# VHH binders against Sushi domain-containing protein 2 (SUSD2), part 1

Scores and structures below are computed, not measured.

Target 1, 195 residues: Sushi domain-containing protein 2 (SUSD2), of Homo sapiens (Human) (q9ugt4r445to639)
Amino acid sequence: RLASAFGDPHFVTFDGTNFTFNGRGEYVLLEAALTDLRVQARAQPGTMSNGTETRGTGLTAVAVQEGNSDVVEVRLANRTGGLEVLLNQEVLSFTEQSWMDLKGMFLSVAAGDRVSIMLASGAGLEVSVQGPFLSVSVLLPEKFLTHTHGLLGTLNNDPTDDFTLHSGRVLPPGTSPQELFLFGANWTVHNASSL
Unless a header shows other numbers, all headers, positions and changes below count from the first letter of the chain; antibody chains aren't numbered by Kabat.
F, E and O are the ipSAE of ESMFold2-Fast, ESMFold2 and OpenDDE, as the mean of both directions, binder to target and target to binder. V2 is 0.75 times the mean of E and O plus 0.25 times the DockQ between their complexes.
Where letters were taken out, [cut] stands.
The coordinates of atoms that the task and the answers printed are left out; those that the model quotes come from them. Centres of patches stay.

## First folded at step 4 (VHH; framework vhh_7mjh_2)

Design b1 (from m1a with G98S)
Fold by ESMFold2-Fast, scan of step 4:
Structure b1 (fold): chain B 195 residues (1-195), chain A 122 residues (1-122)
Amino acid sequence: as target 1 above (195 residues)
Amino acid sequence: EVQLVESGGGLVQPGGSLRLSCAASGFTFSSYAMSWVRQAPGKGLEWIGRIYSGGSTSYNPSLKSLVTISRDNSKNTLYLQMNSLRAEDTATYYCAKSRWYFSGSEYTFDYWGQGTTVTVSS
């Protein structure tokens, strides 16, 4: 099952719910206790080619870890365009090869600034550049059914509970734009959260 | 429950050597950069250096010749080896964990140990 986040940022949950959330800060895209999978993203104003900030926000970095795996961050490269990949906070070089087999994950970089990550569980991420922002797609195998939380929703073939808060409370269908902003803000990554 | 516990501090004579340890628990130690920071009496915090998960190190240029940072990921332990200690090295030494996954965060450390005191005196 596929979920994505791109643009302003626009989100599509695993059950197909669409919404927009112009956050500022770091947010939980996905948590799954089944494998201790965590996917987090940073949302901030973009920078246009003339140096001006965009009016909306978008994703500029995404980080992933599953259980005791290495931690990988993919971010927009400042002033150079393209992507940087960080392994446990160190910038990686792909000059000698386009792939790496890391602890608990495999990653590859393709021409056109595209990074693919496959985790030991079979969960996958694809990250690419879309204008001043990232486009992120997350693919989960069926074993994650009923085990997901975060901005990308509760994967259970029922879109009516996709706006589930960290507390477990569900915002009902027909949620207002104001309430959608509160849903997004509820999934903020705090300095007290454990990894 | 993240915990960082420093040990190995104490009284040492000028010119002596000392090795500090930091035992980490409650997080995937091998996945994070770790730092040592010290604070001398009446002074501000001074960053000593950082060691990344792969073993690469970065040091305060003023201290690089005096210290070595290492880690043992199998034991969840961080080390600071100090040589040629001087009275000016008297300080409380802190072990610190890097904050978040994201590089360049305004918060560089999310957890600190309680500190261990090193006194260099004749």
Scores: ipSAE 0.006, ipTM 0.253, lowest interface PAE 10.0, mean pLDDT 80

Design b2 (from m1a with G98D)
Fold by ESMFold2-Fast, scan of step 4:
Structure b2 (fold): chain B 195 residues (1-195), chain A 122 residues (1-122)
Amino acid sequence: as target 1 above (195 residues)
Amino acid sequence: EVQLVESGGGLVQPGGSLRLSCAASGFTFSSYAMSWVRQAPGKGLEWIGRIYSGGSTSYNPSLKSLVTISRDNSKNTLYLQMNSLRAEDTATYYCAKDRWYFSGSEYTFDYWGQGTTVTVSS
């Protein structure tokens, strides 16, 4: 199953729900306890070639880790242009090879600044540049059914629970823009458990 | 409420070894990278290293041969093993929770412990 985030940013969940959330900060796109898969994204105003900021926000970085794997970040290289790939926060070079076999994942870089990541579980990410923002697609094999949470929704063949908060509370279909802000904000990376 | 509690500090002889612990609570410990930072008396903060949720590590190049960072996600505990301690390693040692996964300053932390003091002297 495929979920995507692109543009200003527009989200398409694994069960096909469409929505827009103009966040500013770092958000959980996907958590799946089945394999300890985590996909996080940074949303911020874009910078155009003339130096002006965009009015809306979009994704400018995405990071992924599954279980004990390396952590890979793909981000916009604002001053250089194109994409940068970071392995455990160190910038990688693809001068000699267009691919790398890393701990728990395989990654490759293709023409047009497209980065593909394949994880040991069979989960995959594709990241490309669209204007001042990233376009991100996440592919999950069927074994993740009922095991996903985050902005990309609950993969369970039922789109009516795609707006599930970290607490497990479900916002109903037809959720207002105010309630979508709650949904998006609830998936901020820094939501700690109450003690 | 996020809480980080360091322990294991004390007096140690030059050339000795010491292991520090940091007990974490109030957040999903296994989901976050954790760092160790130290501050010698009258000096600024010095980042020691980071351990990612899965166990991969990144170290300050100046300290890489002297320290090992590890974690036990089942116990919500972070460790710093120090070997061949020298007088210049005398400092207060802090554990810190990373704010996010992304590349930022090595000092972009959202929570810190109160620190544990290590004194290296004969």
Scores: ipSAE 0.013, ipTM 0.270, lowest interface PAE 8.5, mean pLDDT 80

Design b4 (from m1a with G98H)
Fold by ESMFold2-Fast, scan of step 4:
Structure b4 (fold): chain B 195 residues (1-195), chain A 122 residues (1-122)
Amino acid sequence: as target 1 above (195 residues)
Amino acid sequence: EVQLVESGGGLVQPGGSLRLSCAASGFTFSSYAMSWVRQAPGKGLEWIGRIYSGGSTSYNPSLKSLVTISRDNSKNTLYLQMNSLRAEDTATYYCAKHRWYFSGSEYTFDYWGQGTTVTVSS
């Protein structure tokens, strides 16, 4: 099962719900207690060549960890327009090879600035550059059914509960743009506290 | 506002067992991984193990057979069960909250308990 976030940013949940959330900051895309999988993304305005901020926001970085695995961050490279990969906050080099076998995950870099990550659970991430922003796809094996939370929704074959808040409260289908923004903001990553 | 309060430390004889508790408040306990860390007199910090929000555990390999970490999310409480205690297990034991954020670190902690002393003597 596939969920994605791309563009300005547009989200497609694991159960197929589509929505847009123009956040600014770091957000929980996915958490799954089954394997203690965490996927977080940074959303910020794009920058045009003349230094002007774009009207919308998009994803500029994504970070992933599963259980006690290494922490990998994939971000837009400053001033190059390509991707940087960080292992436990240190920049990796792919000059000599296009792949790395890390603690609890395998990652590879392909031509066209695409990074693929496969976690020990079988969960996977694909990260690529789409214009001034990242495109992120998350693939979960069926064992994650009923075990997901975050902006990418509750994977349970029922899209009506995809807008589930951190508290467990569910926003109904047909939620207003105001409530959708609150849904997105509710999944903000907090360094010293939770919401 | 975040508070971690440890209890259960004290004097124990070699070969004995002890269970430590850590009561958490001021944050959503169920959302965070928690660790136990110890410091023997005159030594550095030694990580014992962690328990993730869902209950999965990861241990320091040198200590795995001697300890068990568990949690009760409904009570906001973290536990450390220790068996077959030896004199070298004498230390101050801390519970610690993991600082998981966007560019996280497996061993970065943002809050620590006050520590509880365990003395193994005889």
Scores: ipSAE 0.000, ipTM 0.151, lowest interface PAE 10.3, mean pLDDT 80

Design b5 (from m1a with K97R)
Fold by ESMFold2-Fast, scan of step 4:
Structure b5 (fold): chain B 195 residues (1-195), chain A 122 residues (1-122)
Amino acid sequence: as target 1 above (195 residues)
Amino acid sequence: EVQLVESGGGLVQPGGSLRLSCAASGFTFSSYAMSWVRQAPGKGLEWIGRIYSGGSTSYNPSLKSLVTISRDNSKNTLYLQMNSLRAEDTATYYCARGRWYFSGSEYTFDYWGQGTTVTVSS
């Protein structure tokens, strides 16, 4: 099961729900208690080629940890226009290698513009650059069925509960843009939980 | 051709310390997780610990307070520091290259060194 976030940012949940949320801050894309999987993303205005900020926001960084694994962050590189990878808050170099066997995950980099992460559970992330923002895809194996929460929805083959708040309250299908903003804001990362 | 060569074993007195080294060649050492495994005379293999590509470690809980694993990627060398050695630590010590075969969710060892012998005796 695939979920994605890209562009302005447009989100596609694991159950196929489409929505747009122009947040500013750090948000929970995915939490899964089954393996203590956490995927967090930063949304902010982009910078155009002429130096001006975009009107909308997009993802500029994504971070992942599963259980007691290493923590990997993939972000847009300042000044270079490509991707930068941080391992436990330290910037990595891929001069000598294109892949790394990390604690609880496998990491590979292609051409500096695509990063793939495979986690011990079989969950996967792919991160690439799309204009001034990141494109992020998350793949979950079937064992995660009924075990997901966050902006990428509740994976249970039922899209009607994809807008589930942190409290467990469900916003109905056909939710207004104002209510979708509340859904997104509800999944804000608090300092104590930030990767 | 992949090679792993352990060194630093020998006779040590109880309570002593010893550092083992493993020189790796024939592959991109910095990409791989590496492990130490030991085998006491007449006993089975006992996993000591693993160091991942980025320097994070995982240890056998029974041994965590006695050992430290480190690596120097610039020298393609893996280390095992052992302190407060006891007669029970007498064993042949192996370094091993680990690999995750993801389809099976298994972690296995595809290459092993010849081993270096540590004898703890007065």
Scores: ipSAE 0.510, ipTM 0.814, lowest interface PAE 1.8, mean pLDDT 82

Design b6 (from m1a with G98V Y101T)
Fold by ESMFold2-Fast, scan of step 4:
Structure b6 (fold): chain B 195 residues (1-195), chain A 122 residues (1-122)
Amino acid sequence: as target 1 above (195 residues)
Amino acid sequence: EVQLVESGGGLVQPGGSLRLSCAASGFTFSSYAMSWVRQAPGKGLEWIGRIYSGGSTSYNPSLKSLVTISRDNSKNTLYLQMNSLRAEDTATYYCAKVRWTFSGSEYTFDYWGQGTTVTVSS
């Protein structure tokens, strides 16, 4: 199952629910206790080519770790306009190789415009640049059914519980934009758990 | 043509230290995880540890306190530092190129060096 986050940022959950959340900060896109999978993203205003700040926010960085794997962060490179990859907080260079076999994951870079990560569980991430923001897609194999939480929803073939808060409380379908903002804010990354 | 060439083996006294090297060629060394494996005379293969392309390591828990694996991607060279050597460490030491399998979490060895022999004896 595929879930995505892109643009202003628009989210599509694993069960197909669509919503927009213009947050500022770091948020949990996905948590899965099954494999101790964590995917976190940073949302902030973009910088346009003329130097002005965008009115809305979008994703500018995404970080992933599964169990005791290496930690990979993919972010917008403010100086170059492309993607920058960090491995355990250190910037990587892809001048000679296009892929790396990391602890608990495989990482591939396609001509500097797309980063693909495959985790030991079979979960996958694809990150690309879309305007001043990132486009992020997460692919989960069927074994994650009933094991996901975060902004990308509860993967269980039932979209009515996709707006599940960190506490386990479910917001009903047909929530207002104000309530969707509260849902998003509820998935803020705490400093102690930040990747 | 993938080539892995181990060196640095020899006779060492009990309690001594030794550093083994593995020179790699014929593939993009910096992209791959690499492993060390040993085989004592008349015994089976024993996995020592693995170093991933970024420098993270995983060790056999039985050997973790005795060895350190490192790599120099600029020289296409893998290293195994061994300390406090004992007679039980007498073996042929192999470096091996690691590859992810279809299962994702399972690693296999697709290329091996010829090995270098370490003898710990007085």
Scores: ipSAE 0.201, ipTM 0.662, lowest interface PAE 3.9, mean pLDDT 81

Design b7 (from m1a with Y107H T108A)
Fold by ESMFold2-Fast, scan of step 4:
Structure b7 (fold): chain B 195 residues (1-195), chain A 122 residues (1-122)
Amino acid sequence: as target 1 above (195 residues)
Amino acid sequence: EVQLVESGGGLVQPGGSLRLSCAASGFTFSSYAMSWVRQAPGKGLEWIGRIYSGGSTSYNPSLKSLVTISRDNSKNTLYLQMNSLRAEDTATYYCAKGRWYFSGSEHAFDYWGQGTTVTVSS
């Protein structure tokens, strides 16, 4: 199943729910206890090519780890305007080749500033640049049914529980913009659990 | 709602040329690799080629001298240029949205167009 986050940022959950959350900070996009999969993203105002700060926020970095795998972060490069890939907080170079076989994941970089990550479970991420922000897509195999939480929702073929809080409380369909902001804020990453 | 709409098919004489278009909507077109796939009457699907978001291409080796794939990200449109058409190129041509372009996932598609028919005959 596919979920995505892009633009201002607009989110599409695994069960197909669409929403927008203009947060500032680091947020849990996805966590799944099945494989100890964690996907976290940073949302902040963007910087356009002319140096102007954007009015809204968008994703500027995403980080992933599954179980005891390496930790990979993909972020907007401040100086080059493209993508930087970090392995356990150290910047990687793709001068010699466009792919790396890392602990617990396969990583590749393609033309157009596009990074693809395939995890040992079969879960995948694709990250690309869209204007001043990242576009992030997450693919989960069927074995993750009923095992997901975070901004990208609860994958269980029931979109009515996609706005599930950390506490397990579910916000109903038709949630107000004010309540939707609280949903997003509820999935803020604390320093101790940050990737 | 994700939509892919092919156009440009029709009747063409052997040796002729055609350019097919695929208009995409409902997703961030520039973020995804796009493919062309064809199916001749009574036959299976045959992958023609793929174009990545940045414009690099990969083709079926048996077809690479006959076709060119291009895209215009500002118009959300994918193109297939075909030259030196033969009777065996008669098929329904589909554009398909790539999900991922990982090695081993090059042919993974999550959305297909309805197809446009190309008939090559005298």
Scores: ipSAE 0.000, ipTM 0.099, lowest interface PAE 17.6, mean pLDDT 78

Design b8 (from m1a with Y101S T108Y)
Fold by ESMFold2-Fast, scan of step 4:
Structure b8 (fold): chain B 195 residues (1-195), chain A 122 residues (1-122)
Amino acid sequence: as target 1 above (195 residues)
Amino acid sequence: EVQLVESGGGLVQPGGSLRLSCAASGFTFSSYAMSWVRQAPGKGLEWIGRIYSGGSTSYNPSLKSLVTISRDNSKNTLYLQMNSLRAEDTATYYCAKGRWSFSGSEYYFDYWGQGTTVTVSS
């Protein structure tokens, strides 16, 4: 199952729910206790080619860790406009290789503008540049059914509970834009849990 | 052609230390996770540990306190540091290249060195 976040940022959950959340800060895209999978993203105003900031926000960084794996962050490079990859908070260079076999994950870079991560569980991430922001896609195998939480929703073949808060409370179908903002804000990453 | 050549084995006194090396060629060493595996005379293979391309390590819990695995990607060389050696550590030590299976969560070894022998005796 595929879920995505891109643009302003627009989200498509694993069960197909669409919504927009213009947060500023760091947020949980996905948590799955099954494998201790954590995917976190940073949302902030973008920088246009002429140096001005965008009015809306979008994703500018995404970080992932599964269990005791290496921690990989993919971020938009401020000066170059391309992608920059950090491994355990150290910047990676891809001068002589386009892929790396890391602890608990396989990492590959295509032409410097698309990063793919495949985790030991079979979960996958693809990150690319879309205008001044990142486009992020997450692929989960079926074993994650009923084991997901976060902005990308509860993968259980029932889209009516995709807006589940950190507490377990479900916002009802027909949720207003104001309630959707509260849903997004509820999944804020706190310092102690930041990747 | 992939080649893995171990060196540094020999006779060591009980309680001593030894560092083994593995010289790799024929593949992009820096991209791959590498492992050390040993086999004592008349025994099966025992996995010692693995070092991933970024330098992170995973060890056999039974051996973690006795060994350290490191790598130097500029030299295409893998290392195994062993301390507090005992007679039970007498074995042939192999350097192995791993491969991740696309269709499974399995990790297996596709290439092995010929081994270097470590004998712990007085």
Scores: ipSAE 0.246, ipTM 0.684, lowest interface PAE 3.1, mean pLDDT 82

Design c1 (from m1a with S30R)
Fold by ESMFold2-Fast, scan of step 4:
Structure c1 (fold): chain B 195 residues (1-195), chain A 122 residues (1-122)
Amino acid sequence: as target 1 above (195 residues)
Amino acid sequence: EVQLVESGGGLVQPGGSLRLSCAASGFTFRSYAMSWVRQAPGKGLEWIGRIYSGGSTSYNPSLKSLVTISRDNSKNTLYLQMNSLRAEDTATYYCAKGRWYFSGSEYTFDYWGQGTTVTVSS
């Protein structure tokens, strides 16, 4: 099952719910206790080609770790306008290789400024550049059914509980824009939990 | 023409230290996870540990306090540092290459070196 986040930023949950959350900060896209999978993203204003900030926000970095794996962050390169990959907080070079067999994950870089990650569980991430922001897709195998939480929703074939807060409280279908912003803000990552 | 060539083996006294090297060629060394495996005379293969492309390591729990694996991607070289050697560490030590992409198995190798022999004796 596929979930995505792109643009300003528009989210599509694993159960197909669409919503927009224009946050500023770091947020939990996905957490799954089944494999101790964590996917976090940073949302901030973009930079236009003329050097000015966008009014809206979008994703500019995504970080992932599963259990005791290496930690990989994919971010927009501030000065170069491409993707930059960090492994355990150290910047990687892809001058002499296009892929790496890392602890608990496989990482590859493809033409067109795209990064793909496959985790030991079979979970996958694809990150690409879309204008001033990142486009992120997350693929989960069926074993994650009923085991997901975060902005990308609860994967259980029931979209009515996709807006589940960190506390376990569910915001019902037909949630107001103000309540939807609360849902997004509720999944904020603080420094102690940041990847 | 993947080639792995181990070196640094020899006779060492009990309590001594030794560093083995593995020179790799014919593939993109920096992309692959690499392992060390040993075989004592008359015994089966024993996996020592692995170093991933980024430098993270995983060790056989029975050996983790005795060895350190490292790599130098600029020289295409893998290392095994062994300390406090005992007679039980006498074995042929092999450098082993992981498969060309993530296989989902920690113990799958597609190429092995010739081996270098370590003898721990007075």
Scores: ipSAE 0.473, ipTM 0.793, lowest interface PAE 1.9, mean pLDDT 82

Design c10 (from m1a with S53T G54S)
Fold by ESMFold2-Fast, scan of step 4:
Structure c10 (fold): chain B 195 residues (1-195), chain A 122 residues (1-122)
Amino acid sequence: as target 1 above (195 residues)
Amino acid sequence: EVQLVESGGGLVQPGGSLRLSCAASGFTFSSYAMSWVRQAPGKGLEWIGRIYTSGSTSYNPSLKSLVTISRDNSKNTLYLQMNSLRAEDTATYYCAKGRWYFSGSEYTFDYWGQGTTVTVSS
């Protein structure tokens, strides 16, 4: 099951719901208690090549950890124009090899602008550059059914509950842009859970 | 271009309170996490805490009960409220702009203010 976030950022949940949320800050894309999987993303105005900011926001960094695994962050690299990968806060180099077998995950870099992560559970992430922002895709195996929450929705084959707030309250499909903004803001990362 | 200007420092009696301000310009203030960092005379840098773009805060556990960080995006201003000040709180206090605030160390900053001095003495 595939969910994604890209562009302005546009989100596609695991059950196929589409929405847009122009947040500013750090947000929970996915939490899954089954394996203690956490995927967090940062949304901010983009910076164009001439130094001007974009009118909207998009994803500029994403971080992932599952259980006691290493913590990997993928972010836009201002100086190189590509992606930068950090492992437990240390910048990684891929000059000698295009892949790494880390604690609890496998990481590979394709071309200069695509990073793939496969976690021990079989959950996967793909991160690439699209314009001034990141494009993030998350693939979950079927064992995650009923165990997900966050901006990428509740994976349970029922799209009607994809806009589930942190409290467990469900917003109905077709909610207004104002209500969707509140849904997004509700999944703000707090310091206790920040990666 | 990017400027951070701290103010509000000075002489304070032990047990007193003080609020520091940091006026930011040259970047979209509301879009960045901001931190306070201090340096006591002859000591290294000590991270005090940060405030995220969401308004959520994260503090150095040794200082959490003594400080509160807040921001006013309409004024492009960051604040540090300090209570129950002790002689060991004597330091130069710096406002710092976060670069990548949920990655790297708490000291991952791309711009710093010039600092404002707080002296706690009887």
Scores: ipSAE 0.000, ipTM 0.119, lowest interface PAE 14.7, mean pLDDT 79

Design c12 (from m1a with S53H G54S)
Fold by ESMFold2-Fast, scan of step 4:
Parts: structure tokens; C-alpha cells; sequence
Structure c12 (fold): chain B 195 residues (1-195), chain A 122 residues (1-122)
């Protein structure tokens, strides 16, 4: 199943729910205890061609780790436009090769400034540039049914619980824009981690 | 449970050298960037430097000539070598684990040690 985040940022959950959340900060897109999969994204104002900030926010970086795999971050390059890929916080070079076999994942860079990541579980990410922001797609195999949490929703073929808070509380269908902002803010990445 | 335990602090004479250690447990040490941060009495936190999983280092320019950060992944240990110590280097020194997402901040850490105190005094 496929979920995505792009633009202002517009989100499409694994069960097909659409919503917009103009956050500023770092957010959990996806957590899945099945394989200890974590996908996190940074949302911030974009930079226009004249150097001014955009009114809205969008995704500018995404990071992924599964279990004890390497940590890969894909972000907008400040100087050139396009994408930078970081492996455990070090910038990677793709001048001599378009792919890397990393610990717990396969990484490839395609023409058109597109980064694809395939994890050992079969989970996948695709990251590309869309204007001043990132477009991020996450593909999960069926074995992840009932094992997902975060902004990209609960993958269980039931869209009515896609707005599940970190506490497990569910916001009902027909949630207001104010309540949707609360849902987004609830998935903020914090310095504390449960063990 | 992630734990970081600093050691090697103490009283040192001006001009002396000291090596601090940080023993890490509860995570795959070799996969994370690690940093040293210090706090002098009554002052804010000052980032010293970091070492990436590869062994590459990045330092605070004001401290670069005085310190060297290294790591031993086989021992899950981070080191800070300090040379030509001055009274101004008196501080509590913290070992900090880099957060797994986002490399845009020197202060992007999710766990800190308890600190080890270095006093530089004649």
C-alpha cells in the first residue's frame, strides 16, 4: 500500500484519507513496530526564487531507519537545488555510481533528482523535488497491516481511524481543520524516546 | 536503555592535557554520530565537536586546535583529547548521541550522559 506527502504539504494515508497540515518542525510520518521502521520528515517554509520565504510550509527533509539499519536522510540542497543524501549524517556522492547497497537497505538515485530506498522488509520510499519542497511516497507490503502509526495513518483497510493520536485516541471522521492541525502537531518528534 | 557514561575528568594544571572517555550502551554505537558538549559554571552549553560513524570529524572553530575527537567502535567508546588546557576550559563535559534524523544542527541530540567535571587550576 502506498501513502504520500507533497506540496503544502498534502497527505494521503495508506487507507486513502486526504488532508493538509501546515506544520513547522519535525514529524513522524510513519512508525511500524513490526520491523522497528521509522520515517520522519521536516516541514518548514520554502525559499522562493527571489530569496523570500513561502507563506505555507512543505517537506524539506525526510529520514528513515529500519531496526539497526543505516540511517538515510534525503533533503533539499541549499545551494544547487535538487537533493542531498546523507548516510548516518554524512553527505554521499553519486558522481561515480547511481546506487549503494547499505546496511539494511538499498539506495538508488535516478535521473530527474529522484531517490529510491528499499528496506530489508520490502518497505520502500521514493523522494523527489516538487517546487520548493519534497514529494515523499512510502510503499508498505501487506505484512504491515495493523502495524502502522503516524501522519500517514493506520494501515488496516479502515480509513475512519486514520487520525489516530500518539496516545491511541482517534479523532472522528469529519474532523475540523483546527482538529486536523492538532492531529499533525500531536505527531511532533520529541527528544525523549520510549525504550 | 540508552546509556552514556563519561569518565576521565578531574583537576588538571594549566597547560596540561586530559583525555575523556564516554562508554555507550543500549544502541548500535557504530551507526551514530557522537558529540561532545561542555557547560562552564553559570554559562550556556557550548558544542565542542562531533564524530560521524565513518570517523570523520567536525569541530567548533573556536576549539579546533585544542581538541581531538576519536572513537573505538569495537569498544563502544567515544574519546575527547584536550591539550593546552586553560582556566577557561573548566566545565562539565557531556557525551551526546546524535538523533537519527536530520543533520542540520550541532545540538540535534536525543540522549546525554551525566557529565564529567574538568577543573583547570594551578
Amino acid sequence: as target 1 above (195 residues)
Amino acid sequence: EVQLVESGGGLVQPGGSLRLSCAASGFTFSSYAMSWVRQAPGKGLEWIGRIYHSGSTSYNPSLKSLVTISRDNSKNTLYLQMNSLRAEDTATYYCAKGRWYFSGSEYTFDYWGQGTTVTVSS
Scores: ipSAE 0.006, ipTM 0.221, lowest interface PAE 10.3, mean pLDDT 79

Design c13 (from m1a with G54A)
Fold by ESMFold2-Fast, scan of step 4:
Parts: sequence; structure tokens; C-alpha cells
Structure c13 (fold): chain B 195 residues (1-195), chain A 122 residues (1-122)
Amino acid sequence: as target 1 above (195 residues)
Amino acid sequence: EVQLVESGGGLVQPGGSLRLSCAASGFTFSSYAMSWVRQAPGKGLEWIGRIYSAGSTSYNPSLKSLVTISRDNSKNTLYLQMNSLRAEDTATYYCAKGRWYFSGSEYTFDYWGQGTTVTVSS
């Protein structure tokens, strides 16, 4: 099953629900207890080629880990318009090869503008550049049925519970844009460590 | 599940050296950046430095000449070597695991050890 986030940012959940959430900050796209899969994204105003900020927000970074795997972050490169890949917070170079077999995942890069990640569970991510933002697609095998939470919804073949809050409360279908903003904000990642 | 246990603290003379250790368990140690953080009595937390999974390091500029961070991934152990210790280095020293979100958050941690106390006194 496929879920995606792109543009303004527009979201399509695993059960096919469409919504837009124009947030600023870091958000949980997906968490799945089955394999301890975690996918987080950063949403912020984009920077166009002339240096001006977009009026809306979009995804500019995404990070993934499954269980005790390596942690991979894919983000927009500041000046090239391409993608930058980080392994456990350290920038990777793909000058000598276009793929890496990491702990708990395989990743490949195509021409600096598309990154594909396959996790040990069979879950997959594809990250590409779309204008000033990232386009992110997440593919989950059938075994994840009933095991997902986050902005990309509850994968259970029932779209009526896709807007499930972190607390477990469900917002009803046909939720307003204002209520969808609250749903998105509810999945914010907060900084708990200050120095 | 995740456990970090610091050791090696104690009383040391001014100008002396100490090596602290942090034994990690319950996660894949080799895959995570690790940090040292200290807290002097009655003061706030002060970040000392970070070591990335591959061994590269980043230090607080105020402390860089006094400390060296290293790791042994085969032993799941993090180290902090401290030299030329002063009275102001008296603090509880914490081992901290980096969080699994954005690489730009140098001060973002999800697990901490209980700390080991270093006292610099004559």
C-alpha cells in the first residue's frame, strides 16, 4: 500500500484519504509498532531559485529508521536543488557508487534527484525533488495492516479513522481545513532536550 | 530497553587527567551519534561534544582543546578523555544518545545515562 506527501504539502494516506496541511516544524509521517518503523518529515517555507520564500510550506527533509537500523535523512540540498543524504547525521558521498547496503536498509541514488530506500521489513521510501519541496512516497507490505499511525493514516482498509490523533481520538470524515490543521499539529515532534 | 551506564568519575587533582566510559545496551550502538553533556552543581547543562557513527567528532569550541571523544563499536562503549582539569570542570557527566530525527539538531537526545560525578579538588 502506498501513501504520499508532496507539494503544499498534500497528503494521501494508505487508505486513500486526501488532505492538505500547511505546517511549520517537524512531524510524524508514520510510526508502526510491528517493526518499530519511524518516518518523520520537516515542513517549512521553500526557497525558490531567486532566493525568495514560498508563501506555503512543504517537506524539505525526511528521516527514517526501522528498529535498530541505521538512521537515514534525505533533505533538499541548499543551493543545488538536488538531494543530500545523511547516514546517522553524517553526509554521504555517492561519487564512487550510487547505492549502499546499510544496517537494516538498502538505499540508491539516481543523479542526485531521487533516493530510494528499502527496509528489511519490505517497507520502502522514494524521495524526489518537486519544485522547492520534497515528494515522498511510502510503500508498506500487507503485514503492516493495523500497525500504522501518523499523518499518513491508520492502514486498516477503513479510511474513516485516518485522522487519528496521537492520543487515539479520531476526527470524523469530512473534517474542515481548520480541523485538519489541528490534526497535523497534533503529530508535531517536540524538542524535549534543551541546553 | 535502552541503557547507558557511565563510569570512571571520581576525585582528581587540578591539572590531572581522567577517562570516562559509557557502556551502551538495548540498541545498535554503532549506528548512532553519541554525545557527552555535563552539569556543574547549580548550573545548566553544557554540551561537550558528539561522535558520529563512523568516528568523526564535533566539539563545543570552549572545550575542544581539553577533551577527546572516542568510541569502540565492538564493545558498545563511548569514551571521554579529559586533560588539564580545573575546579570549574567539577560536574556530573552524562552520556547521551542522539535522536533518530533531523541531523541539524545537535542538542537533541532521546536517552541519557544516570551520570558519573567528577570532582576537581586538591
Scores: ipSAE 0.000, ipTM 0.202, lowest interface PAE 12.1, mean pLDDT 80

